# Ledger of designs, part 23: VH-VL binders against q8ixk2r445to577

Target 1, 133 residues: q8ixk2r445to577
Amino acid sequence: FFGMLQNKGLTDYCFDYNPPDENQIVGHQVILYLCHGMGQNQFFEYTSQKEIRYNTHQPEGCIAVEAGMDTLIMHLCEETAPENQKFILQEDGSLFHEQSKKCVQAARKESSDSFVPLLRDCTNSDHQKWFFK
Below, E stands for the ipSAE of ESMFold2; O stands for the ipSAE of OpenDDE; V2 stands for 0.75 times the mean of E and O plus 0.25 times the DockQ between their complexes.

## First folded at step 1 (VH-VL)

Design ra7 (framework fv_retifanlimab; at its last look DockQ between E and O 0.05; V2 from the best seeds 0.00; counts 0 for: pae E 12.0 > 2, placed apart)
Fold by ESMFold2, look of step 4:
Structure ra7 (fold): chain C 133 residues (1-133), chain A 121 residues (1-121), chain B 111 residues (1-111)
Amino acid sequence: as target 1 above (133 residues)
Amino acid sequence: QVQLVQSGAEVKKPGASVKVSCKASGYTFTSYWMNWVRQAPGQGLEWIGVIHPSDSETWLDQKFKDRVTITVDKSTSTAYMELSSLRSEDTAVYYCTREGKYYGSYAMDYWGQGTLVTVSS
Amino acid sequence: EIVLTQSPATLSLSPGERATLSCRASQSVSYYGDSYMNWFQQKPGQPPKLLIHDASNRATGVPSRFSGSGSGTDFTLTISSLEPEDFAVYFCQQSYSTPYTFGGGTKVEIK
């Protein structure tokens, strides 16, 4: 798959990556933003290694979750996908993080107007359902 | 070299609790999920839950959520499963099993010898 | 939860014969070329032993007469020529989503 990764429950919100420094894409959090398709911030590739790649920038970034964390952050992609970068987009639309055994959920970042994807215990909530557009 | 050694068989009355231990050796304990699975006499296998020893992150089958506690002691490389409010239907062999890491998947590659828990009045 | 249905429940065969065991999942357990289906052998009084992971990959030390195949919802374990030690119960198991589940088993017994 390639395109915009959209949330079912938080209607018209997509994965978005806009690092503060265009020349340093590692270590910043992925957010949710209104789907618009403008620029290159909302285009991701889901690969056969179960990676979610931000490949409109060089070097390519892969979404990861660090041990003990619930936030999705950008790492450099590796030749063989490490465990913390593997996600399963299941038939019911849930996005399962293999290493932590949790699902990606759309959530409001506390004390802000921003929305973010976070790892949460898997449920059947539409806020845990995702699809490529 | 990988070995999982479980505590011995137990006989319990209904309503009691049991705590089964699983001592791991021959690998980095904190790097692998540890599952608990049971098997009633003459029956199939039933998954109970799993824990990651590094941070105690735990996922349980909903059937057991109110009665099962899964824990680890990193200093002794030992996992524990405690089942409370025992019933006769809980009579089973209880296994710990390591979740091995493979390209594209995970699999229960090493199993403890099993612990028979018998619940009877 | 994902239900795994094994068939047949019992295979009665002789040494040297070919055994074919089936496992059907209630929904797909395959994604991007990986199949989250494992096979186990169990003898009386022993824990299960991993035979096949990722649908088709033999675990270390498993003889080449064991092979796995399939994808999606339909999976097969094949024993090309049964040895006396192969008479046991075989379980399939999915690790696609929690809770992990097992099939009901296929008993391979001496005819």
Scores: ipSAE 0.006, ipTM 0.631, lowest interface PAE 12.0, mean pLDDT 88
Fold by OpenDDE, look of step 4:
Structure ra7 (fold): chain C 133 residues (1-133), chain A 121 residues (1-121), chain B 111 residues (1-111)
Amino acid sequence: as target 1 above (133 residues)
Amino acid sequence: QVQLVQSGAEVKKPGASVKVSCKASGYTFTSYWMNWVRQAPGQGLEWIGVIHPSDSETWLDQKFKDRVTITVDKSTSTAYMELSSLRSEDTAVYYCTREGKYYGSYAMDYWGQGTLVTVSS
Amino acid sequence: EIVLTQSPATLSLSPGERATLSCRASQSVSYYGDSYMNWFQQKPGQPPKLLIHDASNRATGVPSRFSGSGSGTDFTLTISSLEPEDFAVYFCQQSYSTPYTFGGGTKVEIK
């Protein structure tokens, strides 16, 4: 699967990544932004290694969850996907993070009207359902 | 003005299939989710499924996954709901309904006039 | 699925009276301060009409005598003073989770 990764519950919001330096793509947080399909900042790939890959430049970036965190941060992809970069896009639309055993949820950023994907306990909320478009 | 115009009433025998159409106008068809909901005579409302016309992403109630197919024709701004292996309990008025966009959510703000499907031997 | 229970099943009132309709969800349908509960009005031979969305927001063209409140699992539709055209069936509907579900409806009838 590849393309825009869109949330079902949050109206017209997609995964979005726009690093300050296009030559240094790691270390920043993935956010949610209105789906527009322009450029590479909303293009992601779900791989057979269960990675969510951001493929704009070499080396490629993969979404990871750092220890003790609930945010999605861009790391470098590895030959063998590390445990903190493994996600399961399930049939019901939920995006399950294997290591934390939590689901990716479209969440409101505190003190802001913006949104970010966060790890939360798995529920049946449509805000935890995702699809590629 | 947003309008949803559905096809006419259908009379079917058990085991047959029915395909109901819903022509949309007055808005960008490919920008809004389209739901199908039915209502048996004198009964409540039952959600069947939803489709996004831009790419045909579809979500169905598990009850209907084996018998319902929802499709769209973008060129004519028309949504379709096909129900197979019809049973008497499928007798109902079938509605298409658009999900309007609100802050962070959707709501079924426009409805078709409904299509009566009668299943009888 | 989320089950919605409406009460009462039938409400018999006179024009000018206050109507209070209840909808209870089997689980919370609230998220980040928003409540994903909608209310519809349906008259015989017509499709449902959206009245309230997100628990407390009147849809376009809906008279001010209609109001919605509640959060979590308990929601209320209030008609402050019934007009003759308000006698109909009212449904609650949750948009928190697919499959979307409706309550069984409350019939507001003239006494």
Scores: ipSAE 0.789, ipTM 0.922, lowest interface PAE 0.6, mean pLDDT 95
Fold by ESMFold2-Fast, scan of step 1:
Structure ra7 (fold): chain C 133 residues (1-133), chain A 121 residues (1-121), chain B 111 residues (1-111)
Amino acid sequence: as target 1 above (133 residues)
Amino acid sequence: QVQLVQSGAEVKKPGASVKVSCKASGYTFTSYWMNWVRQAPGQGLEWIGVIHPSDSETWLDQKFKDRVTITVDKSTSTAYMELSSLRSEDTAVYYCTREGKYYGSYAMDYWGQGTLVTVSS
Amino acid sequence: EIVLTQSPATLSLSPGERATLSCRASQSVSYYGDSYMNWFQQKPGQPPKLLIHDASNRATGVPSRFSGSGSGTDFTLTISSLEPEDFAVYFCQQSYSTPYTFGGGTKVEIK
């Protein structure tokens, strides 16, 4: 699937990645920002390996969560997806991070952008429901 | 249509706790963030925190994290803010306020009438 | 936290005059063409009322004499011709990141 990854509960917000340096995309946090419909920073690919890829710049980035952390950060994609880069988009719209057994939730973050995706215990909240547009 | 009705004024002694209620009507309670903001007499506005009623996700300003609890009762469409270990500097009007969606952005669009909490020794 | 500085603290004007209020943020509150700066009006004994959201958008029911502008760190609220009911305290507020913060307020008073 390709497109904007939008939140059901935070209705007009999408996954967004805008690295400060186009030559190095690794290490920065993925944020949530108003869906603008123009692709670019909000255009992601969900792959058969359960990766969420950012293909706007080279090299391609893959969203990951480090062990013990709850923030989604951009890593370099690997030839074979590592476990920390695998997200299961479930039938109910939940985005399940396989390694941690937690779900991606639209949330607020202190001292950062107004809204960010974070790992939380899985619930049936609309803030944990995602879809490609 | 949209209304936020808060509980009445409270007078408390230092060290006590206070729990302010905010009853929402005229909209789908579980679809909007509910903020709490206070204002000391003659002073500016200070954000306390926010809760989403659908899942009770709560975010608080660091200065209040050890004393404030925000909760909701979905069955009555009511939000609560409880502040413990009260000090005289907690004397303020406390407001609940909804975050409405406007042109893709969120803003505190409807406010309760305010609850005056007076802490005096 | 993001600190908002409003100036002037007090603005003394007569009805019919233009009011220009400033709000400066300690860091940018803009991202990808949007600015997360809001303006509120407060009258004595009343809760704040939303006037402007996202720097330049008037809230529903707000008269056209109110306008907002700016981006990044510098924002302005303009009242083109003051009416008697406009004499109040005005606060800017950022919704870019939590904790949400407010400016200290600008009091618009009768000269």
Scores: ipSAE 0.098, ipTM 0.732, lowest interface PAE 5.7, mean pLDDT 88
OpenDDE, second read of step 2: ipSAE 0.752; ipTM 0.914
ESMFold2 (binder alone), look of step 4: mean pLDDT 93; pTM 0.949

Design ra8 (framework fv_retifanlimab)
Fold by ESMFold2-Fast, scan of step 1:
Structure ra8 (fold): chain C 133 residues (1-133), chain A 120 residues (1-120), chain B 111 residues (1-111)
Amino acid sequence: as target 1 above (133 residues)
Amino acid sequence: QVQLVQSGAEVKKPGASVKVSCKASGYTFTSYWMNWVRQAPGQGLEWIGVIHPSDSETWLDQKFKDRVTITVDKSTSTAYMELSSLRSEDTAVYYCARYSKYGGYYFDYWGQGTLVTVSS
Amino acid sequence: EIVLTQSPATLSLSPGERATLSCRASQSVSYYGDSYMNWFQQKPGQPPKLLIHDASNRATGVPSRFSGSGSGTDFTLTISSLEPEDFAVYFCQQSYSTPYTFGGGTKVEIK
């Protein structure tokens, strides 16, 4: 699967990664932004190794969650995906982070009108349901 | 405890090259970016570049691109910065500095510095 | 490249006084609520020491008298009451985009 990773509950919002410059694509938080349908900063690939890859720049970035954190950060992809970079996109649309046993949820950033994907206890909420468009 | 230990001071003539080492300990070397920063006597800090030890991915400041090579030796947890075609204005203390990866990227640990003097 | 301008170049104060150091960026170093501005302290013969990261977060072991604030292009480092060990040079640094850049430094010296 590849394309824009859209949220079922926040129907107008997609995974978005807009690094400060193309010379350093890693280390920044993945956000949610209004889906524009033009790919680029919203274009992701879900791989057979359960990675969510950002392929707009080289080297490719892979979404990861560090221990003790609930935010999604862009890291370098590795030849063999580490556990912190593995997400199971389930049939019901939930995006399950295997290492933490939590699900990716669309959430409002504190004191802001912006939204971010965060790890939360798994529920049947539409805010935890994702699909590629 | 994290430690970054750099090689000793060097005196070079214009046109020579210098290779500074930075030996890391107290953490997983291949999990953190290693930066190089220099400071000319009495001047500010200038970023040179960065390497990720896991795959040797390297990013350099444009002005150093033709003269700097950054490498790592995973077996000894050591990073190297080699600067060629030395000029008098390259006289500076050269630092290695590790990136933190929790909550954002910032220089959390620094080596003690290596003074490189370029004079005839 | 992003240019960081620190002011004043030198700040002459006595122990117990409040120090306010400014850093201005040539363009915004903020992205969706996060500000990629860091502060370092440097003493003669020593490497820089991290004080504040991401505008306002105090590094581990840094005394509470140090605080950072600001967003966009304008940032401030405040030392509420100077201790003898605080007389040093302070640098701001942006991690928003490569090449990473540092300000010219503010020297806090005894009056």
Scores: ipSAE 0.005, ipTM 0.534, lowest interface PAE 13.3, mean pLDDT 85

Design ra9 (framework fv_retifanlimab)
Fold by ESMFold2-Fast, scan of step 1:
Structure ra9 (fold): chain C 133 residues (1-133), chain A 120 residues (1-120), chain B 111 residues (1-111)
Amino acid sequence: as target 1 above (133 residues)
Amino acid sequence: QVQLVQSGAEVKKPGASVKVSCKASGYTFTSYWMNWVRQAPGQGLEWIGVIHPSDSETWLDQKFKDRVTITVDKSTSTAYMELSSLRSEDTAVYYCARGGYRYDEGFAYWGQGTLVTVSS
Amino acid sequence: EIVLTQSPATLSLSPGERATLSCRASQSVSYYGDSYMNWFQQKPGQPPKLLIHDASNRATGVPSRFSGSGSGTDFTLTISSLEPEDFAVYFCQQSYSTPYTFGGGTKVEIK
């Protein structure tokens, strides 16, 4: 199933990707924004390869975290998902990034009024709990 | 261990509404999608819709959208499917079926079914 | 919606024989190496029972004589040697996209 990926602790905020151009979807940070029913920017697919896909534009994007980083960025999807693009949506709602052994947390972007998903040590915080809505 | 127990058979007249319940046990109710499927006597299976109990997110087949409401009561681990404006062609066995934690998992657990008969 | 066509509608066989059931989808239900096709068995008066998920993975407790194969739009359920309890109706079901859809069913009956 497809849908909006909403945070349990940060009420009304969903994964959002707003690339500057549909021909340049790679390399930009995934953000959190107020959930709306418009789709496109907030419509993601969770796949059997543990990918979080953004398929609004072609080519399809897959969320990834570069080694040593804590931000979620858009990469091009591969036929076989690389380790940096694999996220396990656990039974408790945690979104676990296998390669880093960390969890995705809703956080305030430094020096702004914006929110972003970031990798943090796994906790039982509601800011680390996610659900497709 | 996982068990889904549905309410008993119902007989309704055309134009009435029916509300079928599905009580879950043996797992964390709020962690899995709950699907509703029906089967007319001697016919095939027809998917109605699904709800995630954690936040009541619902997806419905468009043909049922104006007549079906799916809800949950987390305190009793019970899902409900209400079908309004009943017609004779709504006569069917209605099943609840637990989906997976992820969208790609099959329906491994089913309720015993609730026969809804619509006749004048 | 994705339409699933099962064939044959009825398969008349004797115990010990091999059963081969087909399910064809109106569009691909495969994505990056996985196929979102499931198979269910249904006996009179009972709910469907999951046999195969994700095209080829046998569900817990399902005998090894049941196997699934295929990808894209063409899928097969095989029962290598029919036992008396295998005479039932079999449905394929796609979980690729909502609305989820089922095939019309194949009835496996005694010859």
Scores: ipSAE 0.005, ipTM 0.519, lowest interface PAE 15.7, mean pLDDT 85

Design rb1 (framework fv_retifanlimab)
Fold by ESMFold2-Fast, scan of step 1:
Structure rb1 (fold): chain C 133 residues (1-133), chain A 121 residues (1-121), chain B 111 residues (1-111)
Amino acid sequence: as target 1 above (133 residues)
Amino acid sequence: QVQLVQSGAEVKKPGASVKVSCKASGYTFTSYYMNWVRQAPGQGLEWIGVINPSGGSTWLDQKFKDRVTITVDKSTSTAYMELSSLRSEDTAVYYCARDLYYDSSGYLDYWGQGTLVTVSS
Amino acid sequence: EIVLTQSPATLSLSPGERATLSCRASQSVDTYGYSYMNWFQQKPGQPPKLLIHDASNRATGVPSRFSGSGSGTDFTLTISSLEPEDFAVYFCQQRSNWPLTFGGGTKVEIK
């Protein structure tokens, strides 16, 4: 699967990655932004290695969550996906982060009107349901 | 608490093979990559390779690629490094080392006690 | 592969003194603004212990007297006031490129 990764609960919001500086393409937080339908910063690929890859820049980035953290950040992809970069996209639309045993949820960023994907305990909430558009 | 316990010292003749074990405890074994590093007596550290314990995939330094096999046994939370065609210059302490951030990125946060492998005729 | 050169090879100091250790890389270990240089401490008969990761971040439980700095090819480990337990060999290690490589080590010994 590839395309824009949209939230079922926040119906107008998609995964978005636009680093503030072209010199620092990795290490920044993945955000949620209004879906614009043009791909670009919102174009992701779900791979057979269970990665969520950012395909619009070289080198390609892979979404990861570091130990003890709940934010999704961009790392460099590796030839074989490390465990912190593996997400199981389940039939119900949940994105299950294997290593933490948590699910990706659309949430409001602290002290902000912006939205971000965060790891949370798995629930049956529509804010934890994702699909490629 | 996190512990990595390695097998005991080995003495081998040139041309033999050696298999060193590293038993992990105190954490989820399949959630952290495991590196192997060696150190000749009185010398510096030399990286051998890394394994993803979940899938068993490995990345090896080109220098060791033809002689080293790294494997895991998930049921016993044990990693293994086998080095074949031993030479005298392979005499070293061999360490297993865990990555800090669930990743093969080279954060070597916990180390085994080391296994001395002596190769002599 | 990236070659790491540490200097001096041996540093003879007394407890309470400041130690400054250098690590120089054959090419930049910076990628996208991050400096992928780590520092380890090793005592005789013991495995290396992670002190500093990514140039300047102290590992959990490492005392504040240890600090790292630098970017690109030039990196420094500083021990602000040596304690008796700090006399050891220190290694830098880069994780910018595979294979992982280590410096030759700096031995900090009692004067």
Scores: ipSAE 0.005, ipTM 0.514, lowest interface PAE 16.1, mean pLDDT 84

Design rb10 (framework fv_retifanlimab)
Fold by ESMFold2-Fast, scan of step 1:
Structure rb10 (fold): chain C 133 residues (1-133), chain A 121 residues (1-121), chain B 111 residues (1-111)
Amino acid sequence: as target 1 above (133 residues)
Amino acid sequence: QVQLVQSGAEVKKPGASVKVSCKASGYTFTSYYMNWVRQAPGQGLEWIGVINPSGGSTWLDQKFKDRVTITVDKSTSTAYMELSSLRSEDTAVYYCAKDHYGSGSYLFDYWGQGTLVTVSS
Amino acid sequence: EIVLTQSPATLSLSPGERATLSCRASQSVDTYGYSYMNWFQQKPGQPPKLLIHDASNRATGVPSRFSGSGSGTDFTLTISSLEPEDFAVYFCQQRSNWPLTFGGGTKVEIK
């Protein structure tokens, strides 16, 4: 399915990807921002390979987490999704990162006054619950 | 030094539209979100909405979404807020306010001087 | 939306006195150890100026006599010893949830 990926706990905030320019679509961090309902930088597709794809005006990007990291970054999609790009959207709304065995949580980054999705130990917190709208 | 300079006071009739400008200087305009906030005489502050100047994406408070349009002109580092179908209760000072961090922190570090919009019949 | 209630509406004090301003939120503005409550100062004819962010952090250039405290739903702004330039209106603002909301303001005036 596809749409804006919204957080249950951080009400009205959605996954958002806004790279600085069209020549650098990868390597930048995924952020959270107010859901605007217009798609664009907030439009994502969840695929049968458990990928979260960025399907707008750029070549397709796939959200990934590098080994030892807790931030979500944009990578190029591959024909066969690597483990670091696989997220299981569970029935309770948890977004489980398969390679790290951690869940995506809405959080404030300490070195930044912005909201970002981060990998954290899985809990039943509403800040770890996501849904497409 | 960061400066946000807004357009001058406006007097409008009910039903008209008003477009307020906010010219930025002293920083990279496209790197920071620009917010709009209003303050009616004797009332509190109301957040209207925000624009990402790089891509032009906007997010508005639900009560304004059908009447407000926020735009930017990157070549002049200017943000605009247009409010249509004006009512007497729209009489307020309108402010532009810069986000401290470019990714929408809503930490308003610098504000314009304000633009008084008076709606009278 | 989160409603912010400031009290008192007016504080009448003399220079040198301590000012204590309160802001109550209708629901918690905390997220995993951070309290997303800000304070602004506004003088007549001027825009608001950021004073305190995230409950207790002074903005750049803000004098040490200003301090913020609190968590959850109850927040306080304290001015330890009022200077003449501190007589102004103070607003609290939450940025934990959309829509962003502000309190009604507390006016600190000369007695």
Scores: ipSAE 0.006, ipTM 0.526, lowest interface PAE 12.5, mean pLDDT 84

Design rb11 (framework fv_retifanlimab)
Fold by ESMFold2-Fast, scan of step 1:
Structure rb11 (fold): chain C 133 residues (1-133), chain A 122 residues (1-122), chain B 111 residues (1-111)
Amino acid sequence: as target 1 above (133 residues)
Amino acid sequence: QVQLVQSGAEVKKPGASVKVSCKASGYTFTSYYMNWVRQAPGQGLEWIGVINPSGGSTWLDQKFKDRVTITVDKSTSTAYMELSSLRSEDTAVYYCATGPYYKDSSGYFDYWGQGTLVTVSS
Amino acid sequence: EIVLTQSPATLSLSPGERATLSCRASQSVDTYGYSYMNWFQQKPGQPPKLLIHDASNRATGVPSRFSGSGSGTDFTLTISSLEPEDFAVYFCQQRSNWPLTFGGGTKVEIK
């Protein structure tokens, strides 16, 4: 699967990676932004290693969640995906983060009207349902 | 070079529908959103909606949702905006607009059509 | 929706003078270090022309006398020294949230 990773509950928003410095693509938080359908910063690939890969720029990045954190950040991809980079895209659209046993949810960023994907306890909420477009 | 060419001016009676076309050239039509914006005489700009030409998905401002349909014909690289149940306050110049980003892509209006004047009068 | 308020509505100036145009948003348009505020110029009978994108970046071919600044809710377009062709209406536009919205415009006119 590849394309724009869109939220079922927050229907106009997609995974987006727009780092302030295009020469350093890793280390920044993944956000949610209005789906534009043009790829680039919103183009992701779901791999057989259960990675969510950002491959529009070199080197390729892989979404990860650090232990004890709930934010999704861009890391360098590895030959063998580490546990913190593995997400199970389930039949119902849930993105289950294997290491934390939590699900990716569209959430409002505090002190802002911006939205971000965060790890939360798994529920049947449409804000935790994702699909490639 | 990128070019957006719109259909000619229309005069319609209240209650009628109008369909404006926007023919794109000079870029990959399915790679960029096509936006529609209108401007009443002497007034500001009002965003109507957008279409993703690749899949045909649309997002419309709530003010227009019940009266506007946006479509594309990929074979001719043409986008269409149809507005129904016309009222006098719909009199405006209607524009199509598109544009890429280098780092991000949404609502960037780098290229505009020449505009189509739609006049609604009895 | 995000409401954009532009001030003043009209600026009456002479060629060579500095123009300062304000755009205020009802909520922040900043995220991830970027400000999703654009500026357009419109002359009678023409479609709008993009001048500034993402608060401070000049669009291709736009003269250096045009500059944008600001963050959060307060944004400014500055024309350092007005040329005759700069007398036009200027609109700000946000792309932070659906629906996309424009300010009411500032008309820069000859004294």
Scores: ipSAE 0.007, ipTM 0.572, lowest interface PAE 11.0, mean pLDDT 84

Design rb12 (framework fv_retifanlimab)
Fold by ESMFold2-Fast, scan of step 1:
Structure rb12 (fold): chain C 133 residues (1-133), chain A 120 residues (1-120), chain B 111 residues (1-111)
Amino acid sequence: as target 1 above (133 residues)
Amino acid sequence: QVQLVQSGAEVKKPGASVKVSCKASGYTFTSYYMNWVRQAPGQGLEWIGVINPSGGSTWLDQKFKDRVTITVDKSTSTAYMELSSLRSEDTAVYYCARDIRYGDYGMDVWGQGTLVTVSS
Amino acid sequence: EIVLTQSPATLSLSPGERATLSCRASQSVDTYGYSYMNWFQQKPGQPPKLLIHDASNRATGVPSRFSGSGSGTDFTLTISSLEPEDFAVYFCQQRSNWPLTFGGGTKVEIK
């Protein structure tokens, strides 16, 4: 699958990554932003290695969660996907992070009106349901 | 307490390599990036690169990419920076620095520094 | 890379005076509604110490006399009333882009 990765519960919000320099894609948090279908920052590829790749620029980035953390961060893709970069996109739309055994949930960032994807205990919430548009 | 302890001062000849270590304690080593920054005597700070200790992925400033290797040993919570083909211009104090937890991003804990002197 | 220009290179002031330090970025460091500019203090023989993160947030344990302001390309570090321990070199640093970059530093010295 590839395209805009949209949340079922937080209607009209998509995974978004807009690094200031297209040649430097590491280190920033993945956010949620209004789905607009324009340009470079909202297109992701779900791969056979269970990666979520930021495929707009080269080299490609891969979404990861560091041990003990709940935020999704952009890393460089590896030849063999490490466990912290593996997400199972389930038929019901749940995005399951294998290493932590948690699900990706749309959530409001503390002290702001911005939204971000975070790891949370898996529930049947629409805020944990994702689909490619 | 959160602490980064670096290896001792090194004196090297031009053309040699140097490997500086940075041992972390007091936090989960794989949950934070580790940066390397240097400072030539009387000069400003220069970023060298960063490593994600979890996966081992690195990103280096292009001016160092052909001479620098950053690695980690997760069993000892130690990061390493190796700089090859040393020149007199590489004489500097080399620091390791931990990023603040993601979402609150910044270099909040620094090692004490390792002086590397390159002399003929 | 983003180039950070600090001015002045040296500030000669007396204890009790207000210090104003400037940092100018070659391009905006604003991303996702945040200004990704940090400030560090460095004393001779010591590593840098984080003072301010994300333009205006004081790091834990940093005295209230230190404040940061600005957005986009123009940033300021203010020390409202200099204490003897504040005479040091101050560096701005951006985290909006890789590679991470530092300004050239402003030395705050006793007049």
Scores: ipSAE 0.007, ipTM 0.531, lowest interface PAE 12.7, mean pLDDT 84

